# VHH binders against Rab GTPase-activating protein tbc-8 (tbc-8), part 2

Target 1, 248 residues: Rab GTPase-activating protein tbc-8 (tbc-8), of Caenorhabditis elegans (i2haa0r597to844)
Amino acid sequence: INTKEVRRMAWPYLLGLFEWNESPESRLEQFTSQYWQDIEEWRVLEAEVRRRDEEAFRAARARKAASPVREESCDVFEDPNEPTCSQHYDRENLITLFRANLHRIDKDVERCDRNLMFFSNKDNLESLRRVMYTYVRRNLEEGYTQGMCDLLAPLLVTFEDEALTLECFSLLMLRQRGKFPQRPGMSKCLLNLRSLIQVVDPQIYALISDIDYAQALSFAFRWFLLDFKRELSYECTYKVWEVIWAAQ

## First folded at step 1 (VHH)

Design l9 (framework vhh_lunsekimig_d3)
Fold by ESMFold2-Fast, scan of step 1:
Structure l9 (fold): chain B 248 residues (1-248), chain A 124 residues (1-124)
Amino acid sequence: as target 1 above (248 residues)
Amino acid sequence: EVQLVESGGGVVQPGGSLRLSCAASGFTFSTHALYWYRQAAGIERELIASITSGGSTNYVDSVKGRFTISRDNSENTMYLQMNSLRAEDTGLYYCAKDQLYEWFSGETYYFDYWGQGTLVTVSS
């Protein structure tokens, strides 16, 4: 009867998480068990990250006290989010990559939609963080992209279940991967976005239709990665997502 | 408040040139190392060039000899001169500053300070 309860039941099927004749209860139990096992694993990694952060902080303060000059950049370009040629991570590389991702997630979580009563509760904000940490740990090759928390937040509000939210978010990200990385995919995604905006907000559609291809890509990139959810109320976002998922 | 504002992106033909600028405020520019990152379609964000407070520069192999990073401490601005541009140079270019510690949820974290990015499209 409750619209939110209906969405909680329907969305996993719309996203393709459950098959019609599958036992959702057994799958959900598996997701929950795996989720909390993954958390136990990355808590150890997080403890090491926090220890290194304290060391870096103390070192930075010591350098500032002794000399205002910053030390040289590494001889080798080391982007912690870039895989170092290997498909496998040794412990040191794993910690470095995980650390960089946690830093970006924490910054985004602090700026997440706290105007909602749901996220004014710190426990729910920590749920958002745990789900995203777990997603990133499972997907270190791709890492965290700014704005991913904006896609995750409506799912967490709807489900109020971290494991279910993670699985649905993972499917949503799989569907987005083919559209975000490629310029040909981005062109198609832009056309689809324009069609959706025309239905949702004709005024914004008129603005977008006037820009050329390169400017449209820049606008669409920000919309998909940073601000799309914020331009819409949660209810409007839910409606748009349901249409997209049903059309898949 | 730390702010980094990129500019100079645009559409250019293969073999052309562009100069990107990063205007900085809210920190002591001359004492910090600065970076240019690029996020191209299908590729994760990568560090392409760096310049230290002392002026030492580093580049990824794919841009060596074509791109030049520089800084003007009197104007609080960093530049990326891009020559002999190729289709694969297309992407969003971000200015970044040294990681800074911040408190969040009772913990201390280091964050990269990023600008909003400027789009470079190399097309014929």
Scores: ipSAE 0.000, ipTM 0.086, lowest interface PAE 21.2, mean pLDDT 69

Design o1 (framework vhh_4orz_3)
Fold by ESMFold2-Fast, scan of step 1:
Structure o1 (fold): chain B 248 residues (1-248), chain A 122 residues (1-122)
Amino acid sequence: as target 1 above (248 residues)
Amino acid sequence: EVQLVESGGGLVQAGGSLRLFCAASGSIFSDYAMAWLRQAPGKRREWVALITSGGSTDYADSVKDRFTISRDNAKNTVSLQMNSLKPEDTAIYFCAAEVYDSLTGYYELDYWGQGTQVTVSS
C-alpha cells in the first residue's frame, strides 16, 4: 500500500505539518518562497566564510601547521555537541558559528552518496547540502550534529522538494529532541515499540527494559532513525518511521 | 584520532586549589591547540582556557589570574591549575583538542570522555 507517491502525500500529515482542514497548495507556495529567501540570505554569509577559510588556509600553510589559535568574537568556544553560543553573536560570531556548521555538514554529505544511488547525482547532493545549511541557519542554537544528514536524506529522496523536506525535517528534529508533549496512547505505542525491538534485537531490548517512557522513547527514536538504518534498506526504514510517526 | 581522558577533579572548600589533567593518546598531540571547558548543572558549556601548539595561553575573564593552563608535549598531557576556587566554579570540566583541517580550511573542536567533576563547597 505504501508507495513513494503515497508517502509523499501522507508524511506531511503524519509529521503534523498539515491539518486535515488546510490547503496544502497555499502553504507549500509559502514554504518555497521562504526557503529561497533564506538561501539568498545565507549565501552572503557563505561567501564571507569562504574568504576567511582561504585566508586561514594560507596562514596555516605559511606557518608549517603551527598556527596561533584564538577566537576573538566569542568568549565561548563552539562545542559540536553543545548548543550554539546564541547570547553573544554579532555578525562576526554569526559567521564563525555558521562556518563550523558548514564544515560538519560537508563531511557528512560525502558519506551519504555512498549509501544511495540518488546521491551519486551531484545536483541531488547539492540539494541535500542546501536543505541542511538552511536548517542550521534557522537553528543555530542547536546546530548540526553528526548523523542529521542520515535523517534528512530519506525525506529528500521521498519528496524531491527542498522546501517541503526542510519543513518536515524541522518537525522531526523537534520530536527527536523531546520538545513535543506526550500524546494520548503514547504508553501503549511505546510498549509496542519495545515488543518490536525485542523481536528485531533482543540484546538491545534487554538494555532498555528498565528505562522510563521518556528515556525509552528517546532511545527508540535514535535507534530507528540513526542506528537501524545501517541494517535496513530505505524501504524498511520508511515503514518503521511510518509506524513511529502514526503512533505520535 | 586523538583520545582524551580527564582526571584530577574532586570536592574542595572555597578558596582551595585543584589541578586537573588531560591525557591524550596519539602521535600528533603536539600539533593541537588544547582547551578546557566546563559545564555547570542546567547551563551551557563554557570555555575556560586555551593553550596553542606554540604554548601561547588565553583565559576566560571569570577565571583569569586564578587558573593556569600548561602542557607537556613529551607526556601528551595538558593541565589546569585552579587556585582560589569559588562555589561558582562547580562544574564538570572537559578538555578538548582544536585541529586545523588544511584540506577544508576549517577548525574543529574534538573531545572524548565524560569529563571530571569539580565541586566547590562554600
Scores: ipSAE 0.000, ipTM 0.086, lowest interface PAE 19.5, mean pLDDT 68

Design o10 (framework vhh_4orz_3)
Fold by ESMFold2-Fast, scan of step 1:
Structure o10 (fold): chain B 248 residues (1-248), chain A 125 residues (1-125)
Amino acid sequence: as target 1 above (248 residues)
Amino acid sequence: EVQLVESGGGLVQAGGSLRLFCAASGFTFDTYAMAWLRQAPGKRREWVALISSGGDTDYADSVKDRFTISRDNAKNTVSLQMNSLKPEDTAIYFCAAGPDFYGTEYDLFSYMDVWGQGTQVTVSS
């Protein structure tokens, strides 16, 4: 059993995406269909965002031309504010929020693990971008926070499937917000997965068995989110995540 | 690692021309905006020219119609053609990389990273 194949199999169950007796194939087809439907919807919004970006660029250049005195620095402005609203956004507010999120994502995606061979392929960076765009469109109130692409990237590398990556990432983000769903049968599923991990990776199993899972989850997520460093290899990240996820 | 290496500087007479080059590595060059900044003796850094990922250009008023910025995505390079040089153009020239233009805000210094040591341009009579 290859470690990457074990992770690809185990992670959706550890995150609570699949029920123990559910057909993964039919659910994956539904995820894929919904994913590409969502992309069709936000592509229309993105076209308007890019049009407004061009107008904004032209307006900024015109403002600079009106000031004949050079500054020691170029124009300095803050990121657009995101209003606090219910899920009932009008079109203008929706475009404004989506635009702000796209700009933050674009800023980070090209820098996210650019030295990793997987992301040296532009198609894979575009996959990362599409998954993040779709996530923020589904979660505009939470929006994009710097560093989220570093959490998404290992999932995309493992799954190499945008729709599955999005669903698993969404559940991971729910855990970060303290809203992880409770599902019937999860305890039995986790026990069986722990047995599999024991056979495949005795070291990680030994670590898991020695930890108070409830306390480890809260502490580890805080360290992972706030102190994530590029020094942490993908393999080490995977092992840490599996301990946290198993501690559900 | 992200690297920006400037070259092409030198000594030139007033009214002369010079072309600067910046070689970029360690990031997806063609998705980034590129800029040239300069620091004159005893002064702080100031912006000179910008080129977006899409090829749109912008220039500081003091260099408009004299300087031209261009990029070669196949070679990961950005260049600055400087014509009709004046003594006040004397400075160390740096290239910088950053994300494409963001919203209604244009903030070269907030979004641009300067990684190189620069290249010296001296304009004399």
Scores: ipSAE 0.000, ipTM 0.130, lowest interface PAE 19.9, mean pLDDT 69

Design o11 (framework vhh_4orz_3)
Fold by ESMFold2-Fast, scan of step 1:
Structure o11 (fold): chain B 248 residues (1-248), chain A 122 residues (1-122)
Amino acid sequence: as target 1 above (248 residues)
Amino acid sequence: EVQLVESGGGLVQAGGSLRLFCAASGFTFSSHAMAWLRQAPGKRREWVALITSGGSTDYADSVKDRFTISRDNAKNTVSLQMNSLKPEDTAIYFCARETIFGEVDTDAFDVWGQGTQVTVSS
């Protein structure tokens, strides 16, 4: 794969989103519909997060040391037979966790502004934010990990389609966590990967040469993607990713 | 609540052994790479060992062949077996959850334990 259009077509198959004999049209429509529906849902949660952020900021600005410590337990209800407040606690936990993730994402998204002409466009930066917000809403247990935006960004630049980017990114994350099954023909792809890495990064090649293929795939995937993103241009990163993805 | 709690540190003579444990809670442990880092007095934190979600391991040159990292996904624990300890191994040892693909840069870790002191006497 050597052009952006070819990459846009091939990457979903290399990542395992589609089977090589699959027509993707109906699946793409499903992804798009679900994506925008998920956004409608978390925008409601985000509005509550922003309301709380504004309240906290306003309280700090007012410099009132009013932290009336009220015994929290369950809220006192007028009717003693009213239902338990367990659902209220579940929602509070959801909002608190989502808020923490949004703050981490916002911080990292702003860093992306600095490096690429693509992200000089505020709309593209907002696309990056939306995709990552949607990812963490679907994966709150794992949450946002520093550096996720660096892996997401090349996918967004290539696809320029938020829903497709999210689905491909989700599979990439699943592979990193060892939950993605390896594909047939792996031995040939790993030999090609070793040859490529030997040329591109001899230090990483030395590391993977001493381990078996199953361990090499897991370790190399983690190390190569992070190191290559840090040291290589997007084009070099794309080429390495394509070899790694073909091997999985 | 996401938390890492270390144990097993202590004082040991040169040539001795220690096993450190890290108990994880509040996240899907089996899906994440885990690492051990250390910080000696007056020095920056340095990476020591990592274990991927798939079980692959890697070590810093200074501890290779002496330390072994392992994990027990059923118990949500990661362990560091330290053999042939040297005075240079004296440090506070931290358990950390690595970012997406693991890395030795301290900025690549998003959850840290409180640390456990290891002191190796000459």
Scores: ipSAE 0.000, ipTM 0.118, lowest interface PAE 18.9, mean pLDDT 70

Design o2 (framework vhh_4orz_3)
Fold by ESMFold2-Fast, scan of step 1:
Structure o2 (fold): chain B 248 residues (1-248), chain A 122 residues (1-122)
Amino acid sequence: as target 1 above (248 residues)
Amino acid sequence: EVQLVESGGGLVQAGGSLRLFCAASGFTFSSYAMAWLRQAPGKRREWVALIYSGGSTDYADSVKDRFTISRDNAKNTVSLQMNSLKPEDTAIYFCARDFGPEWELLSGFDYWGQGTQVTVSS
């Protein structure tokens, strides 16, 4: 096992997605099935969004050809904060809100691609886009907020599993909005992770047993988050902590 | 070694007030968020209030507008002012340290005090 596998194992428990005493396999299957079902649904919505984008773009260019200054048409791009010029059907409102969110996500994803080596691979960039689209489809009232891709990206890099990334990201967003499920037993969760490390890697457990283990683990969790923030800023990752927590 | 010591608990009548104190030692207090949690007989521990290192605060819906959490970094103390107490507030109240730095999205509690009993009658 390697450092990445240790991170992938620890983070879902730390984020509160799994209880330490449950088997994650069945829940992972459920998350994966739901994730791809959601994608099938929003692909239909995305096709309509892209069709409307093409129409709006053509309409805007036609207006410029006829005259440099023309009145706004309800067929041009709309800000979600502006009143809808179309009929107030639920489907129209859904498409309008989804379209606005996709536009914001696309702009942020384009910036993310330039800033991370992982996302120089177009497949990984498309994974980031799919996870983010799925999140906003599930949370359309809250929608996309600037900077959300900065929180999503480290999780995707760590897990390389879109469904798991989405579930963990959703919990992070609940915390950001002050809605995170209370985990009064987080210190017990940390001690349970200690027991897991003792089973998985007895030698590394022996090395840290002479110090306050809760302190050592909380420090390691801080380095998880700090390390990825440094990656997002193009700084070298802190490799020393990875050696400390790596399997043999 | 990290120590958290609670005080200020007691018996009070419904509608009354109490102020709880937590004295912290053994760590850089100003760098950590601090919380108050409670456990009523036969129930799970529940979070009550949290104060970040920067001074911003969060409260559980059940105590919002009645309880106020504050901290004094010079004295390494965190306190909980409890007003308009109800019989439902009867519990052992615990001081806890948030195990991550304030800016981290993932946090929990790694050290707890022994607790202080609060009983609200009638």
Scores: ipSAE 0.000, ipTM 0.107, lowest interface PAE 17.3, mean pLDDT 69

Design o3 (framework vhh_4orz_3)
Fold by ESMFold2-Fast, scan of step 1:
Structure o3 (fold): chain B 248 residues (1-248), chain A 121 residues (1-121)
Amino acid sequence: as target 1 above (248 residues)
Amino acid sequence: EVQLVESGGGLVQAGGSLRLFCAASGFTFSDNYMAWLRQAPGKRREWVALITSGGDTDYADSVKDRFTISRDNAKNTVSLQMNSLKPEDTAIYFCAAGEYYEGSGYTFDYWGQGTQVTVSS
């Protein structure tokens, strides 16, 4: 058993996905089935997003700014006596929200970890994209925040299983809600950052201890948003995460 | 200071062959893996071949049986022999070096500036 196999085995338990005395086979099958079912659903939404992106591009390229403004229409076939504009707007709201998230995800995926051989493979980038799209579809109100792919990527590298990665990532996000702006628990996150730096790198801890409070906060926000991923190698990130998960 | 310098790129007709070279300096070449990656216009970098410090090789499916990677530890060079070239092989080819970690796999710690390969139909 090598380090990667040990992490694949231990991380779902450390994150709380499985009970320590639980056989995970049936739940893994359930996760996989639900995951691919969710993908079939959002592929339909993605097709509409891409169609609207193409329309927006064509409209921007068309020099005729004086063309009549197009208004959205209600589905007249849903209610022959009265248009059901509320149902049309419900679908429009879903597509608009999903579209904004997909755009942000696509930008981050293309910039994700160019220095890892794993992500030099296009299929693995598509796996990363699918997992994040599925997460966002399940969590539309929270949506995608820049840097979330940096938290997802190490999980995907470890598991190489999209459904398991999604479930573990969802628990990680639930546990770390205080990291992102407007979330409660930010002060506890900052204390955890200091504790982790002290353990992982005492030299850096000594350096930040002497920094002005405002500078320390700016540094802490950067490291918390990226969970040390861009500043540390994946191996250092894994060790830091395991310490955090064990302490929670 | 680590340096990787690629050479051997150029224009070649479909079905032809090219050999790329990468000269390495500033690190213990024999201790590191070496790799070739390529990037077509508007696309992300794609890994194509890898050779470990021990001489084991691995290839992307798209180039398997057509490309051969080799290394010369005495000259601190790695080369990529490309046969049966196709128009879709057109890209800038990069030499990279790095370390293997059990938990994360291969990392590309050092990069060359790249050499252009153009395959005409």
Scores: ipSAE 0.013, ipTM 0.537, lowest interface PAE 7.0, mean pLDDT 75

Design o4 (framework vhh_4orz_3)
Fold by ESMFold2-Fast, scan of step 1:
Structure o4 (fold): chain B 248 residues (1-248), chain A 121 residues (1-121)
Amino acid sequence: as target 1 above (248 residues)
Amino acid sequence: EVQLVESGGGLVQAGGSLRLFCAASGFTVSEYAMAWLRQAPGKRREWVALIYSGDSTDYADSVKDRFTISRDNAKNTVSLQMNSLKPEDTAIYFCATLYSDYDLPEAFDIWGQGTQVTVSS
């Protein structure tokens, strides 16, 4: 049995992208068409971001020439303009937010596990960037958080299809950020997560067992987002995800 | 297939010249700011020359007036002409695209293995 082929076929259903009695062909075509349309749209924004990067680089060079002091009193690494409550952006705010997110993504992509043969291929790193850029353009209010590329990477390795990877990643992110519909069984999901943590990492389980239910939930989401994927091998991560996805 | 391939390095005597080439495939170099970085033995990477998408250029103080970066859009290549070479210029030279607004090595996306330049005294 080829476990990669099994995962490639099963994961969209486990994540809730398709129903078990559904033929996915027409929806896959739609996802692919929309994905490449979105890329065409944000490439215009990216061109402006890169022009601003060039301008900022030139300005930084001018400052170094004018001030030979080793350090500045004003510490500016990035200047994100992030109106999380606004659903509409003027062009300036849109470009500023998109630029800040692209910078965060690019830093994480460079740190992606290049020891994996898949990501030693530059084309596959560029695929990772395109999927992540497209996700962020669709979800500017949420934006990019460090570690999201670590969650995206296993999906891309499994599917080798950017549009399908994006749709599945979007569903996974809804679950991770608690934005999926409030349904009966959410307590069951938390119990399953708690049991899974107990099996996978008894030391972490002991830690969360000392706090109340609400604190345990907050801890679990942080653990999943940043530490979980890094702690486990890809194969262990795949098995854990499959159990969690099947539980809801 | 997207890649950058460096070439043109070699052994040269102090005071000599070399021309490095960066050949791009899978994207158009005229649409990007392109840079040359180097890493000397036992030292960290540093950028030495940059050509912006509008063809203006910038250089590190250590190479000003000795190095010239240029673009050939018809051949989809970027080159670095290195004159009056010094032993201190000995390094592996990399071609990169600019992806951040910081003038640190981390601001540049390095794609290839680079090309070795050795300057003897």
Scores: ipSAE 0.012, ipTM 0.498, lowest interface PAE 8.7, mean pLDDT 72

Design o5 (framework vhh_4orz_3)
Fold by ESMFold2-Fast, scan of step 1:
Structure o5 (fold): chain B 248 residues (1-248), chain A 124 residues (1-124)
Amino acid sequence: as target 1 above (248 residues)
Amino acid sequence: EVQLVESGGGLVQAGGSLRLFCAASGSTFSIYAMAWLRQAPGKRREWVALISSGGSTDYADSVKDRFTISRDNAKNTVSLQMNSLKPEDTAIYFCAKEPSYFDDILGTSRFDYWGQGTQVTVSS
């Protein structure tokens, strides 16, 4: 058993996915079945998104033909954002929101970890894209935020199992979005992140150390979410994550 | 980001044909619009042909009916078939990705360039 195999076994328990009295195989089977069912559902939505992208392309080209001197405007595409506060969407609102999220994900996936051999393989980038599309479809109210692919990537590299990666990522995101009173050990995790920021980027650390403790830690966490992981090796990222996940 | 590599250029006589290829890397190729642009020495860069993710095409007036753009999403390639070539078509040809989504200024798209281009020379 190598280190990667140990992490594959430990991480689902550290994240709270598997309980001590459950069969991991049975739950993995359920996760896999649900995952591929979800993909079948959103592929229909994706087809409509791509159809609308084509329509937008044609509309922009028709506008260019009507006003040929507007070279700077000939490549303009636009679609309004539609606010949502409903649990259930009508089909038009659903497609509009899903389209916006797909566009954000596509842009980030293209920029994700290109220096890593794992993601130089097109199939692995497609796996990353599918997992994130499925996550966003399940969590459309929150949607996609830039940098989420960078959090998803180490899980996919470790597990090489899309359904398991999605379930673990979902739990990780629940922990990231929750706003509860600090749990025992949380301050230690944030102090560890602050120490890592000092090592990775001393200038950023010097800047945030001049503000109060709560603001400094909020900034350090934001930096970790967006850029911190990109500067660390996967091994350092794994160690930081294991400390965070083990904190109670 | 997506890496683009152009090929297929060369020397050809007026009235001849050439086929240019653009090889792309990355999982998102199929969802972006792709373009061919060209730049002759001492002249402004100009777009030549566009192809959407779904295959809709558009051409500059100077090449309409002579050039055909196509794509193969399974191979991540864009091709430009150039027929009835003229000396004025002499230029370095570039492959570029055009986003099909919102830009920083909400709905503005623009070309992104990644390659050195491929030289096309048409003799008289």
Scores: ipSAE 0.012, ipTM 0.439, lowest interface PAE 9.3, mean pLDDT 70

Design o6 (framework vhh_4orz_3)
Fold by ESMFold2-Fast, scan of step 1:
Structure o6 (fold): chain B 248 residues (1-248), chain A 122 residues (1-122)
Amino acid sequence: as target 1 above (248 residues)
Amino acid sequence: EVQLVESGGGLVQAGGSLRLFCAASGFTFSNYDMAWLRQAPGKRREWVALITTGGSTDYADSVKDRFTISRDNAKNTVSLQMNSLKPEDTAIYFCARGVTYSYDLAEYFQHWGQGTQVTVSS
């Protein structure tokens, strides 16, 4: 087994998507079903966004040949990603916010194509786009911030599963924003993580032994996501797999 | 046991320079990103400088071009050279070990000890 397979097995549990005593098969099926249902929903919204993009392009061309037409001036006073008291959007407001977010995502996704060999394949780039669109549709109030695709990309490369990537990315974003809810079994997850780290790196274990739950998990994301090769040797990789298997 | 101990703080006049040191022990220093954070009385902790294991550096806008972070893996130390100091730089400075990726770096650093006090007089 290689480090990518170890990461694929361990990360959903470490991120808190699954409990260590949980069989993931039924949950994975549910995530996949929901993911593609969400895509069907936002494809309708995307089609309308693209129609409006074409309309705007045509209007811009027409203005060069005619007198300027008055635009909606009140739009200059609105930030589509600024939080509102209501989380329910009417169709027009929803399309406007979704459109703004799609434009930001599209620009970042195109930049990603130049930096990672995995994303030289346009099918993989479109997978990244679909996952990010789905995330934004579910989290329209927060919206897209430049750089989010850089965090999403390593998860997609590791999992190669859009639905699983989305669920794990959503949990990671909740933790970064301090909005992660308490989950049943989270203390068990933390103990299992500590056991894993103790076997793999006793020095790191000593550091995190008295740190609260949030700090310990933040460290684990760094360890697995950014420093995986540094923290795991060949021997440790197999031991990690055995520990994860035994803990379930 | 993991330890990070800051030193080098003191009183300095505006426009002056000061160099801070952090001595690390109890872990494989070369395997970790290191950072400096600061906290003034009544204010939140803020990140000021980062150095990666590969030697890449990054700085907060407030200290850019004035501060320089460096590391010595043979001695397990990270240093912060502070030039053109301003009264606004007055704070307790903390050495920190990198723990995770974040768009707000200060949110995800672990820091230790009492820090070292830097006071810049006008």
Scores: ipSAE 0.000, ipTM 0.102, lowest interface PAE 17.7, mean pLDDT 69

Design o7 (framework vhh_4orz_3)
Fold by ESMFold2-Fast, scan of step 1:
Structure o7 (fold): chain B 248 residues (1-248), chain A 123 residues (1-123)
Amino acid sequence: as target 1 above (248 residues)
Amino acid sequence: EVQLVESGGGLVQAGGSLRLFCAASGFTFSSYWMAWLRQAPGKRREWVALITSGGYTDYADSVKDRFTISRDNAKNTVSLQMNSLKPEDTAIYFCAADLEAWLRDQSYSMDVWGQGTQVTVSS
């Protein structure tokens, strides 16, 4: 029995992407179609980001004082043509936010699990980059936080499917941020996680005792998934995640 | 890949001066913008100075006219000359690369690779 194949089958259900009595084929096709459509959209934005980066680089080297002027806001209503100002503000703000996220992602991707043979292949690093770019494009308000690639990487290694990885990662991030809807079994998942933390790290357990469940879950997933992954091999990380997810 | 090592910090009396250094490796230093950031105990990190590859400089209002940033592309170093130091300047100072526009957004969390260098200003 190939443990990796079992994980590929089970994880989407354990994460709550699919219901246990659901046929996933149609939804998988929709996820894949939407994923590649999103990529075509942000490639245009990325091209503009890279153009601005190149221009800034050349301007800096030429010792130019002028940088592209950022449109911070449309603070004053000047005339009936305000929709034009709002539209241009939205696009400029989008490019600015996307640029900031791309820069951080690029740095983290270069340093993400370089010791793992899977990521020695540049195509797999590019897959990791595409999935994370697509995630932040869909979630610009939250944006990229250092270490998110460490959470994404085990999913990509397991699934080897960018669209499926993104959907599962999105659910994991909702749980971490405390925005995941209340579901049957959630209390047991939190209790099991607390018990595991108590055994693995009594110091951290002491710090989160008596905190409300949503806050405790957010803190526990951040600590557990980011710090724990860095200390353990992928195989150990997978076993821990499966125990937590099985309790849902 | 990218490595930054800060040095030059220490204890100094109010009104005194210190010069900080940052040694860079792992990237084409001469082509990148360089910055100094600081973080005081219990406070968020803030930027203090920026220098472009061409030598253009920018400073936070709190340090303007007191601090001077410079770079030496032959040695892959950036330095910060700090004059007229105040107790409020007490912080760990970090070197950062390739930050451009985000240095002007004080709400943005900055990336650093080194341990920083401690500056303590007595009153």
Scores: ipSAE 0.000, ipTM 0.101, lowest interface PAE 18.4, mean pLDDT 69

